VHH binders against Sulfurtransferase TUM1 (TUM1). Designs and how they scored, part 15

Target 1, 304 residues: Sulfurtransferase TUM1 (TUM1), of Saccharomyces cerevisiae (q08686)
Amino acid sequence: MPLFDLISPKAFVKLVASEKVHRIVPVDATWYLPSWKLDNKVDFLTKPRIPNSIFFDIDAISDKKSPYPHMFPTKKVFDDAMSNLGVQKDDILVVYDRVGNFSSPRCAWTLGVMGHPKVYLLNNFNQYREFKYPLDSSKVAAFSPYPKSHYESSESFQDKEIVDYEEMFQLVKSGELAKKFNAFDARSLGRFEGTEPEPRSDIPSGHIPGTQPLPYGSLLDPETKTYPEAGEAIHATLEKALKDFHCTLDPSKPTICSCGTGVSGVIIKTALELAGVPNVRLYDGSWTEWVLKSGPEWIAENRD
Short names: E, the ipSAE of ESMFold2; O, the ipSAE of OpenDDE; V2, 0.75 times the mean of E and O plus 0.25 times the DockQ between their complexes.

## First folded at step 7 (VHH; framework vhh_6fv0_2)

Design m1 (from c10F with E108D; at its last look DockQ between E and O 0.70; V2 from the best seeds 0.00; counts 0 for: pae E 7.1 > 2, grease 25.2 > 24.2)
Fold by ESMFold2, look of step 7:
Structure m1 (fold): chain B 304 residues (1-304), chain A 120 residues (1-120)
Amino acid sequence: as target 1 above (304 residues)
Amino acid sequence: QVQLQESGGGLVQPGGSLRLSCAASGFTFSDYWMYWVRQAPEKGLEWVSTISSGGDYTYYKDSVKGRFTVSRDNAKNTLYLQMNSLKPEDAAQYYCAAGFEDYWQFSDYRGQGTQVTVSS
C-alpha cells in the first residue's frame, strides 16, 4: 500500500459524488516562499477553497525543537494539530495547494508517514479550478469547519522514509552515498553547482557530495505543474529528466532525495515512486541543515 | 524600486519575427527565475516561457515550442524573447516577470508590458 495515491480533479469529483461511508476532507497545505509576499493563512480564510477544506500549516506542524525549518513533526505536535483540525482516522484526506504540487506532496507524505489510512494528493488544484469544479468562496474565520477530535497516530513509517543528518553525514564521510545509493537533489542545477545563489544569503550554494541534480521542475508539467497521470508518461518523463541531467538511477539501490529545506524534495520523491522506484527516502534537513552543521569542507561544487 | 521594462513589440505579419527585451533594475537579477507571460484582449494572463536564474533551463508553452527562444544576459540584467514564425494567436500584451524557482503565477515582480500585433 503506498503512503498516498494521486487523484485527478475528475476522479476526485467522482469520489465525492460516490462516497457514502467516510467523510472526504480536502486539505489546503499551501506554503509560499517568504519572497513571494503572500499569506497562506489569509488566502485560506478569504479566497476560494475546495468545499469543506481544512488548513494544514506546514510551518507550524513541524519539530519545534529543531532550529531548521520544516523538520518532520513529533507525534505530539502532529496529533495535536490533527485533533484541532477535527480530523478522524477514517477520513479520506485529499491534499492540495494553491501553487500546484509545491507543498502539498510534503503534506500528503507527512500524513502517510504518520499512518493516516487514506490519503490522496490532488493532481492538482490549478487543474481543479481550470475545470471549474465546485469551490467555496465564503470568507471564514477558522482553519477547519469541524469540531475538535481526538486524533492519535498509531504507527509511523519514519524509519523507512527519513534520513537524518547523522546518517547522511556518515554516508558521505564513508563514500557510501556515492557508491551504494541513488542520491538526488531537487534544487536547480545552478544552486547544485554553486553558480547560482541560495535564497538565504547566509547559506552558500553547492551540493552534498555524492548527490546528483534532479531539479523538481523537470518532473512536472511546466505550465500546469501536474505529475504525469499515465504509467508510460511517468516513465518517459523520468527517463528524459535523468538523461537531461546526466544522472544514473540503479533500481537495485536505495534512493535518497534532498532539496533546500525538505519540502520540494518530496516533489521528486513522489515522481520517483509513481515511476515504481522502490525504497525512496527523504533527507529531511536537506541543504540548509547540511551546510550549517557540516561546514564548507563538506560542500561540493559543479557535478562533484 | 524594482523596475521591469519590456520593449521590442510591434506590428508584424504572420510568419514574421520579433525580439522582445526586458530591462531589470532594483533587485539582484541573477538570483531570479524569469518568465514571459501574455494577455490577449478579453483573456486572462497566459504563461509563455520560463528561464532559470543562471539560464540553465528554459521552458515553453507547447504552442510556442520551437518558435520562441527565451534567453538572458545576467551581466546586462536583461531578459529576451526571440519570437519567430509568429501567428495571429500570438498577438497579445507581453510581460516579463521575476520570481524564485516558483510558479509563474506567484512571481515577485512584473513589468508593464509591450504589445505584439500580428495581422491576419
Scores: ipSAE 0.025, ipTM 0.505, lowest interface PAE 7.1, mean pLDDT 89
Fold by OpenDDE, look of step 7:
Structure m1 (fold): chain B 304 residues (1-304), chain A 120 residues (1-120)
Amino acid sequence: as target 1 above (304 residues)
Amino acid sequence: QVQLQESGGGLVQPGGSLRLSCAASGFTFSDYWMYWVRQAPEKGLEWVSTISSGGDYTYYKDSVKGRFTVSRDNAKNTLYLQMNSLKPEDAAQYYCAAGFEDYWQFSDYRGQGTQVTVSS
C-alpha cells in the first residue's frame, strides 16, 4: 500500500478551499541535477511557489553519515528538519517539485515511511502552473512561513519499504533476486546496459545482476510528467513499458525498485503501486552504493 | 565549447513540409536525450518531441503525432525533425535541447533556435 496519495491540481485546490480542520502545507521538494546548474533553494525563495509552502531539502534531510547520497534520514535528522520547518503531525502535507514528479515522490515517500499520517503527492506542479492556480510570487527569506514545532515521528515503515545493501547483495549473490522478486531499475536504458555514463564519472554504468530496466520516464506523461490518474490508465502505461523494455512483472512476487541514488526509483515505485502492484520496496542506496560496495564481478551489462 | 545549432526553418504554406536539423558539438551527443521544443509568439515554451540517446524511443506532442518525426544520427552528431502537414499553429521558434534525464523542461544545453512560419 502506498504511504501517500496522489492528488490532482484541481483536487488540491478544492482541498485547500474545503479543508477546515487540518492545516494544508504544500511541500516544495524540488531537487535539481547538478548538471542543470540550478539552485533549488534560491528558486524556493525567489520564484513563484504554492502559497504557504515549505521547502524540503532531500539533500539535507538524509543520512549524512552515509557516504552515499540521498540515503534515508535518521529519525533525529528528519524530526529536527520537520520541527525547524514548523510541521505538525496533523498537517496535511502536499508534496511537489518544480521539475514534475522528479524528487517529490522521494519526499512524499520519505514522509510516509516516517509515519506522517496524511501525505499527498501533487500530480503535478507543472499542471498546477499550467492551470494558473494560485501562486505566491513574493520573495521570502526562510524555508518555512511557520513557527518552529516539536515534530516527532511515530512509527517507521523502513523495514517494510526499504531494502538495504546487505539484503540486496544476499539476494543477488544467492540468485534469489531474479527468481523471487521483480527487480526494476529506474535509470535510463543506456545506463542500465552500460552504454551511457553515470552522472558520476568515477563509477561505471551497468546494472545489478537480476534487475530489469524500467526507465522512470516510461511511466510518466512525456510532456507533463504526470502519472496517469486512472487505475486502468496507469496499468496500461505500465504494461506498455514492460513490453517496450522486454520486462516481466509477476504480481505474485514482491518488487524492488532501484535507481542511481534512490530518487527516481521512487518514481517507478509510485507508478507500480498506483497500478496495483503489491509489496514494492526501494533499494535505497541503489546503483551508487552497489557499485561502490560491490566488486566488478557484481556489475552486469547489456541485458540479463 | 558546447554548441547546438538549429537549421532548416523557413516559411511554408499550410500543408507544407520542413526538415529541421540540429548540429551538436562540444559534448558527447550520443549520451544525451534530445528534445525539440518550440515557442510561439506570446506563448510559453512547449514540448514537441523527445528522442532517447540511442534513438530507440521517441515521444511526440499529441498535436504533432503522425505529422512530425524525430530522428538522430549519432555518427553525425545531428538531430532531425521532419515536419509534414504543417499547420499555422505549428509556427514558432524551434529549439533543440540536450539532457541526460528525460525532462524536456530542464536541459543541459539548448540552441538558439530556427524560425518556422506557416502562412498561406
Scores: ipSAE 0.523, ipTM 0.796, lowest interface PAE 0.9, mean pLDDT 94
ESMFold2 (binder alone), look of step 7: mean pLDDT 84; pTM 0.854

Design m2 (from m1 with G54S D56G; at its last look DockQ between E and O 0.73; V2 from the best seeds 0.00; counts 0 for: pae E 4.7 > 2, grease 25 > 24.2)
Fold by ESMFold2, look of step 7:
Structure m2 (fold): chain B 304 residues (1-304), chain A 120 residues (1-120)
Amino acid sequence: as target 1 above (304 residues)
Amino acid sequence: QVQLQESGGGLVQPGGSLRLSCAASGFTFSDYWMYWVRQAPEKGLEWVSTISSSGGYTYYKDSVKGRFTVSRDNAKNTLYLQMNSLKPEDAAQYYCAAGFEDYWQFSDYRGQGTQVTVSS
């Protein structure tokens, strides 16, 4: 059922030592907020990376016809990118980012939705470095050490994984989102309530009517940015977050996650799935698309 | 030029109190989440507290919860940390930092620090 599995740094190192049939390809999916004034491409080329890593550019591997950032890529964009990176269908992909479970869940999810058979999410690169596991410190000029391949995605789970704007709008307009779904927003509580600004100055804060706040940081360790790996710890973390933010989760209902632009929403989608929550989809356009297409009458503030 | 300047550190006895201040200039203070982090001798940086850009939401490391209070005055561009019931393990160089939400490790700006010493 899950499109990718979580793997600890220790388990990853053991996998590398034991896997003798399939190529293991670490995937640097680092994306930085614009305000951080960091360059993910320069960092990949010049800073230590897991040996044999490729760079997955979340900004570039997106739907270029959409005016909204980070929209899910078309098949052609995705297949061309994977081919240029030299990825093969039988590769075991292990996704990480330099922030720590920030953008890498989005990449792992994208790979799984496009049908790549074996995807892991590393939990996480910060811990991998802390444990002093092997790194490649060479300076490189390319985003992949592999020759081009002929990648063709064979199966797409987009219909099962993505809610588009039209579906989301009808669910809100009819009142069905609040009634029939668990709907969560991964943005900070202040942005959700309308009391703190959005990072993009032309976008007002507030939330989609019928959503509940579940800020993405509440489901990760605040120091290490790791997901809880033990089953009891996952459930305890989720229960605490739901209680702290006065949210409900009805396991008989389908679930929709959203955020600002579709990156951090996958952080909470992943945590919910690790906790065994079924039928979790992402509203890919999220708050940015919602506000720009729907207008001010469809903005809620504080709690519903 | 962006500047964060901490003050208010010093030597106190166990159980004592200090109030740290962080004066900010060169950027729009009210747009930023603010953090207190600390570093004891021969140790790495340790997160202490976080406050949202409006001041409406505060977060604390478990070991300081109930003893420390973070606050801000956006009209004065100043961040504060009230530290009560100080313990020897609280002794450290304290820094303020500015950034976005929960990722204090990727702070846009960081100050020069102020020393807190707790001795019997």
Scores: ipSAE 0.254, ipTM 0.646, lowest interface PAE 4.7, mean pLDDT 90
Fold by OpenDDE, look of step 7:
Structure m2 (fold): chain B 304 residues (1-304), chain A 120 residues (1-120)
Amino acid sequence: as target 1 above (304 residues)
Amino acid sequence: QVQLQESGGGLVQPGGSLRLSCAASGFTFSDYWMYWVRQAPEKGLEWVSTISSSGGYTYYKDSVKGRFTVSRDNAKNTLYLQMNSLKPEDAAQYYCAAGFEDYWQFSDYRGQGTQVTVSS
């Protein structure tokens, strides 16, 4: 069962208009690649946003004790962040980002894993703006318009949703990953094959042995970055991608998604789930952790 | 200094062809995904095509699929756009841009553009 639901801009506007019981809280989870030299915090504070939005910083709301980026936050870090943002357990959270299904899936997934009851992923903010739905263009000084709350996550689905390094390594080492799992890498094919560079110049490209390439862009509209909303459409998209990249998906196997740092892996995880693929997990540390921990003997190139 | 210089634009009749070029300098061309974007009068900037760093991966706007072909020569630091079967709606200022992977709107660099006019 998905931890969050997809919601179209139109449906979101309708929801805002019709919901009378729960507070609807848009969540700006915008994250930029460092190379873009953009500031997601400044953008939240100064650029048009969905009214009543809060800002969810996936960099800040992470395991800061980990040397790897975007690692899943501890309960304390998460609860504190949600409390500071004034989030309540009965809030309907609608997650978006200014890039378009880039970091928002990660945020929505994080919220879901931490057991927030009602989470939507807006599909997506680009379309929302295109359709000229309501925006707040005011400048704000805070990342939330709400008073601080006492947010406490009640349950966590981390074990169900996350594959850690030790598990991943054992699967690879034993040969069981390719044998027993569908393992997909959301990074670009060039990065996967080792022919294009990583965003980080200090680590090589390549892939985890036994994984298959499933570039996240292949599962989104190349222009709007939207997910296909119809089940048959996303399934067709997935089938096409699998074919194009000469990959296989065995529906009888569990699936593990990965990427560079655990962000875009959620993009393809979401697409797979939307397509009806069961038992999809995320290797959170992904390529960055893998490379830095495993050594060169565990880096594959091209197609293995 | 970083420089992207587009060329090859011009006036063509509907059904005609043009080949755009983009000469890059001042950065490691082969490390960047490249994009073609265009802006028609009184319209916003729109995405046309993307090509990965190595050239192994390409994307196209639906309206140009089958008509446009993006390519690159990393040895020459040059991006190309072959435009066939041009339509009036293809008329625009065409820009090349450089960035990381498949997000053209967040490109690091962009040229001054070359004008494409399609008219009978």
Scores: ipSAE 0.457, ipTM 0.763, lowest interface PAE 1.1, mean pLDDT 94
ESMFold2 (binder alone), look of step 7: mean pLDDT 84; pTM 0.856

Design m3 (from c10Y with D56S E108D; at its last look DockQ between E and O 0.74; V2 from the best seeds 0.00; counts 0 for: pae E 4.6 > 2)
Fold by ESMFold2, look of step 7:
Structure m3 (fold): chain B 304 residues (1-304), chain A 120 residues (1-120)
Amino acid sequence: as target 1 above (304 residues)
Amino acid sequence: QVQLQESGGGLVQPGGSLRLSCAASGFTFSDYWMYWVRQAPEKGLEWVSTISSGGSYTYYKDSVKGRFTVSRDNAKNTLYLQMNSLKPEDAAQYYCAAGFEDYWQYSDYRGQGTQVTVSS
């Protein structure tokens, strides 16, 4: 069973109209790059949203013991956040973001990894708006319209979904990452090769040795930012991206995705899973953690 | 100061060609993704094409695929748009913009534009 499913705006509107048993809760998981100087919390409170939305704060719902941004939340942090948002286990969650399949895949994935039974990723909010489906334009003062609940996550698929720094480092040091894995980096090619700077001035560019570049933009429609939903279209998109970036995907090998924007690795993980690639894990700390923990001798530049 | 200066617009018959240029200064051009966007009278901005900072990949609006080609020369700090087989629907003010990755809506810089007119 996948941790979450795609849902088109049309199918979502039909679901809202037909679902009689379970509450449907749209989840605004908008996160903006720091350089954009936009405020996701203000936008949730003041800009149109899908009616009855809650706001999932990716920055706040993270491991507080880690010095690195966006690390997967602890059970306590996650459960407290879901309780404060008033989420119930039998809610059908439909995750979106204002950018378009940017941060919402990370949120949908987080919900699924923590065992929430029914999660959709809306494909996507821009298309929902384009089709003129209902929006709530009211100004609100709270990040949820629901009373506090008692949310208790009981399942966790972290062991099957996440690679931590220690495992990643050992795979690189032993040479096994390059030999035994399909390892992909969702960052742009220039940042991967070390020819373009990272958006954070204290982080050098380059890549983890043994990874291949698979920039996430190559797996979304460039105009709509949607995933291809038909299996043939998904396969064609993936095959073109692999060819364009001179990458290989060996189906006999396990797969690890990483990134550098804090969330974009899940964008390519989702595309790979839609294309039928099994057992895809995320290196959660990604480029930021790698560079800050490993040092310059563990930075690769240009293609291997 | 940052400057983006578009040029190369003009009047052309349907089926004709134009080549737009965007000269950049005041920032490190090769660090930025570049975009072409356009605006017809009384319409909003419409995305046309994107090119990555190193030129690694390009994207096009479906209606211009096969007719338009975006390119850049990082040594000359210049962005180009070759427009072939122009249609009346392509008539607009064309802007270049600079930003981060494929997020044209969140561009840091945008020029003043150059007018493309297509008439019989």
Scores: ipSAE 0.242, ipTM 0.633, lowest interface PAE 4.6, mean pLDDT 90
Fold by OpenDDE, look of step 7:
Structure m3 (fold): chain B 304 residues (1-304), chain A 120 residues (1-120)
Amino acid sequence: as target 1 above (304 residues)
Amino acid sequence: QVQLQESGGGLVQPGGSLRLSCAASGFTFSDYWMYWVRQAPEKGLEWVSTISSGGSYTYYKDSVKGRFTVSRDNAKNTLYLQMNSLKPEDAAQYYCAAGFEDYWQYSDYRGQGTQVTVSS
């Protein structure tokens, strides 16, 4: 059961027009790669946004005690952030990012894992703008137009949704990962194979032994960055990707997704789930944690 | 200093062919994904093609699939775009851009462009 639902721009506009009971809160979860030298906060404050949007900072709303980026936040950090943003439990949250299904899946997933009842992933802001749906072009000084709330998470699905390093390492060490799981890496093929560099120059590329490459770009429209909306279409997309990258997916096995830092892994996780793949989890620390915690003997290259 | 210099544009008749080149310097070319983008008069910048750092895979705009081929020579720090069966709607200023992975909108570098005109 997915923790959030995909919603098209058209459906979103309709929802906004028709929903009379719940407050619909767009969530700008824009995150940029450091190399892009962009500021997602400034962009939220100054660039056109979906009306009544709040800003969800995936960097700030993370486990700050972890030395690894984008680690799943503690309940306190999350609840405080949501409270500061004025989010209410009965809000319908519609998550988007300015890049297009880049960081928004991670945000939507985070919200879902933390048990927010109704979460949508907008598919996507690029198309929303393309269709010239309503935008607020005003400059704002705050990351939320709402008064502070008292947000408290009820249920956490962390155990169900997240694979931690220890579990991942044991699976790899024992050989059970490849045997018992579908393990996919969302990073580019070059990074996976160790032939292209990581965004971080201080860590090598390569992959976790037993994983398969499933670059997240292969599951999105290359131009619009949208997910295929039709079930058959996304399934076809997935099958094509698997074939193209010479990967296999056993539907009888649980699936573990990973990436560099836990962001794009959610992109492919979402696609897999949309395609009907059950039991998909995320190795949150992903490659960054793996490399930094594991010895060189646990770094595979090419195709193992 | 970083430099991307496009060349190979020109005037062709519909159905004709052009080969664009982009010479890169001032950065590690082989570390970057490369893009071709174009801008027609009174239109916004649009994506045309992407090629990964190592050239392992490529993406194309639907309207150019089967007609355009992107390639790169990392030893020569050069990006190419073979354009066949050109159509009037392909007329635009063509730019090469360099960035990280598959997001051309956020390219780190972009050239000055080369003009492609398609007219009978």
Scores: ipSAE 0.469, ipTM 0.765, lowest interface PAE 1.1, mean pLDDT 94
ESMFold2 (binder alone), look of step 7: mean pLDDT 85; pTM 0.860

Design m4 (from m1 with Y57T; at its last look DockQ between E and O 0.26; V2 from the best seeds 0.00; counts 0 for: pae E 14.5 > 2)
Fold by OpenDDE, look of step 7:
Structure m4 (fold): chain B 304 residues (1-304), chain A 120 residues (1-120)
Amino acid sequence: as target 1 above (304 residues)
Amino acid sequence: QVQLQESGGGLVQPGGSLRLSCAASGFTFSDYWMYWVRQAPEKGLEWVSTISSGGDTTYYKDSVKGRFTVSRDNAKNTLYLQMNSLKPEDAAQYYCAAGFEDYWQFSDYRGQGTQVTVSS
């Protein structure tokens, strides 16, 4: 059971036009790398957005008690945020970002893990704009046009969807990760191999022993940043990527995705799921947590 | 200071070839993904090609696949774009840019560009 569904810009427009029962709420989950020196909040408030959008801040809506970024939020943090944004449980949420399937998958996944009933991932805002679909160009002062609500998440799928550090470490330590799992890293091959620097200068690049590189860019259209929507197409894309990076995927094994901080890992997780790969989980803390918690003996380089 | 300087543009006939170069300075070239983008008259900036920091990964706009080849020499801090079988629609100001991974639209640095004209 997918936690969210992919929706094309065209289908989204149709949905907005045809849905009569549920409120359609676009969710701007734009997040920028710090190096880009952009402000996602300012952009939401001042730049064209999908009409009636709310802003989902993946930095703010996280476990702020964790020393690691973008950790999955507590129920309270999440519920408060959703309430402040005026989200209703029966809302159909359609998640997008201004980069294009960059942070929006993480947001959609978060919403799904927290049990929101109907979540779509727009595939994607770049194409939506390209097709000249409706935009609100007004400047707004709030991150939501809706009155505050009383949002309470129901069932959480955290255990099903998330691998924590302790579990990951035990799998690596025991050698079971590579033996029993498909473990993929969404970061660039250079970062994976230890030849390209991390966005954070205070941590080395490299990879978790037993993982394989599956750069998230290899699973998206390089120009539009869209997912292939057809099952056959995404499968072909995945097969090509696996081949290109000399990786293997055993469909009989569960899969664990990771990345730098848990964002782009969801990009490849989504692609894998779209391709029909079952039992895909995310190591949420990903490389940042791994490096900071593990000793240097647990950092692999090149291809182990 | 950061500098990206494109060169190699010019006038060619359809079917002709050009090799663009981009000389980088003022930053650690080998740490950056590099991009080629172009802008034709009265058109917006469009992406052409991307190459990873180590050169292991390359992406191309569909319309240039099989015709253009991006490469880099990190020892020389230089980015290249070999353009073969040029078409009139390839005519544009070509820019090199540097940034993080494959998101060219958010590049940290961009050059002044070099003009490519394709005309019979």
Scores: ipSAE 0.719, ipTM 0.879, lowest interface PAE 0.7, mean pLDDT 95
Fold by ESMFold2, look of step 7:
Structure m4 (fold): chain B 304 residues (1-304), chain A 120 residues (1-120)
Amino acid sequence: as target 1 above (304 residues)
Amino acid sequence: QVQLQESGGGLVQPGGSLRLSCAASGFTFSDYWMYWVRQAPEKGLEWVSTISSGGDTTYYKDSVKGRFTVSRDNAKNTLYLQMNSLKPEDAAQYYCAAGFEDYWQFSDYRGQGTQVTVSS
């Protein structure tokens, strides 16, 4: 059972109009690259949003003990954040971002991993705006319109969803990653091969040995940034991407996705799961953690 | 200083062809993904095509796919757009832009544009 479902803008508007029992809470999970020099908090407070939205701060809702960005939050950090946002367990959460299926898959996934019962990923906010659906253009001073709640996550699927550094390193060192797994990297081909720079200048480009390039852009519509919703369309998109990047996907093997810092890796994880690929986990620390902890002898370039 | 300079626009009849160029200077061209974006009179900006920094990945707006070809020459710091089978709806000011991956809305640099006019 997927941790969240896609919902089109049209289906979302119909859901809002028809749902009479549960509160529907849109979740702005916008995150911008530092180099874009944009402020997601200011944008939430001052720019149009889906009515009744809360703001989920991916940077703040992370493991406080880790030196790496965006690492999966502890139960306490997550529960405190949900409580402060006023989220209740029976809320229907509908996650979006202002870039277009960039950071919102990470947020929807986090909510699902921590056991929130009903989560949708909006496919997507740019299309929602294009179709002229309702927006709240008021300026606000708070990141939630709801009073504080008492949120307590009851289940966590981290063991089924996350690969940590130690597990990843042992799989690479033993040669088992290449032999026993489908391992995909969502970063662009140039970053994977080592021919294009990382966005962070102190991090060299290249890839984790045993991974294959599956750039996330190849799995989304290039104009709308939407996932294909029809099963035939997602399978065709995946087959084309695998062919274009000379990748293999063995359905009998488990799958691990990675990226730069664990955000865009969820974009391809979501596409694979929509295509019916089972047992897909995210290496949460991804390229940044790998490089900084492993050193240059564990950097591959070009293709393995 | 950073500059992007488009050229190659002009007047063409429906079904005709044009080739646009974009000369880049003041930044490391081969580090950047490049975009073509257009703007028709009294319309907003509209994405046309994207090409990765190495040229290995290209994307096109559906309405131009099969008619337009984006390419780049990193040795000459130049981006190109070959436009074939031009239609009246393709008439616009065409801009090149540079940025990070397939995020043309957040481009770091954009040129001044070149005009493409399609009339019978």
Scores: ipSAE 0.517, ipTM 0.806, lowest interface PAE 2.6, mean pLDDT 91
ESMFold2 (binder alone), look of step 7: mean pLDDT 84; pTM 0.845
ESMFold2, look of step 8: ipSAE 0.012; ipTM 0.461
ESMFold2 (binder alone), look of step 8: mean pLDDT 82; pTM 0.847
OpenDDE, look of step 8: ipSAE 0.618; ipTM 0.841
ESMFold2, look of step 9: ipSAE 0.000; ipTM 0.196
ESMFold2 (binder alone), look of step 9: mean pLDDT 84; pTM 0.846
OpenDDE, look of step 9: ipSAE 0.507; ipTM 0.793

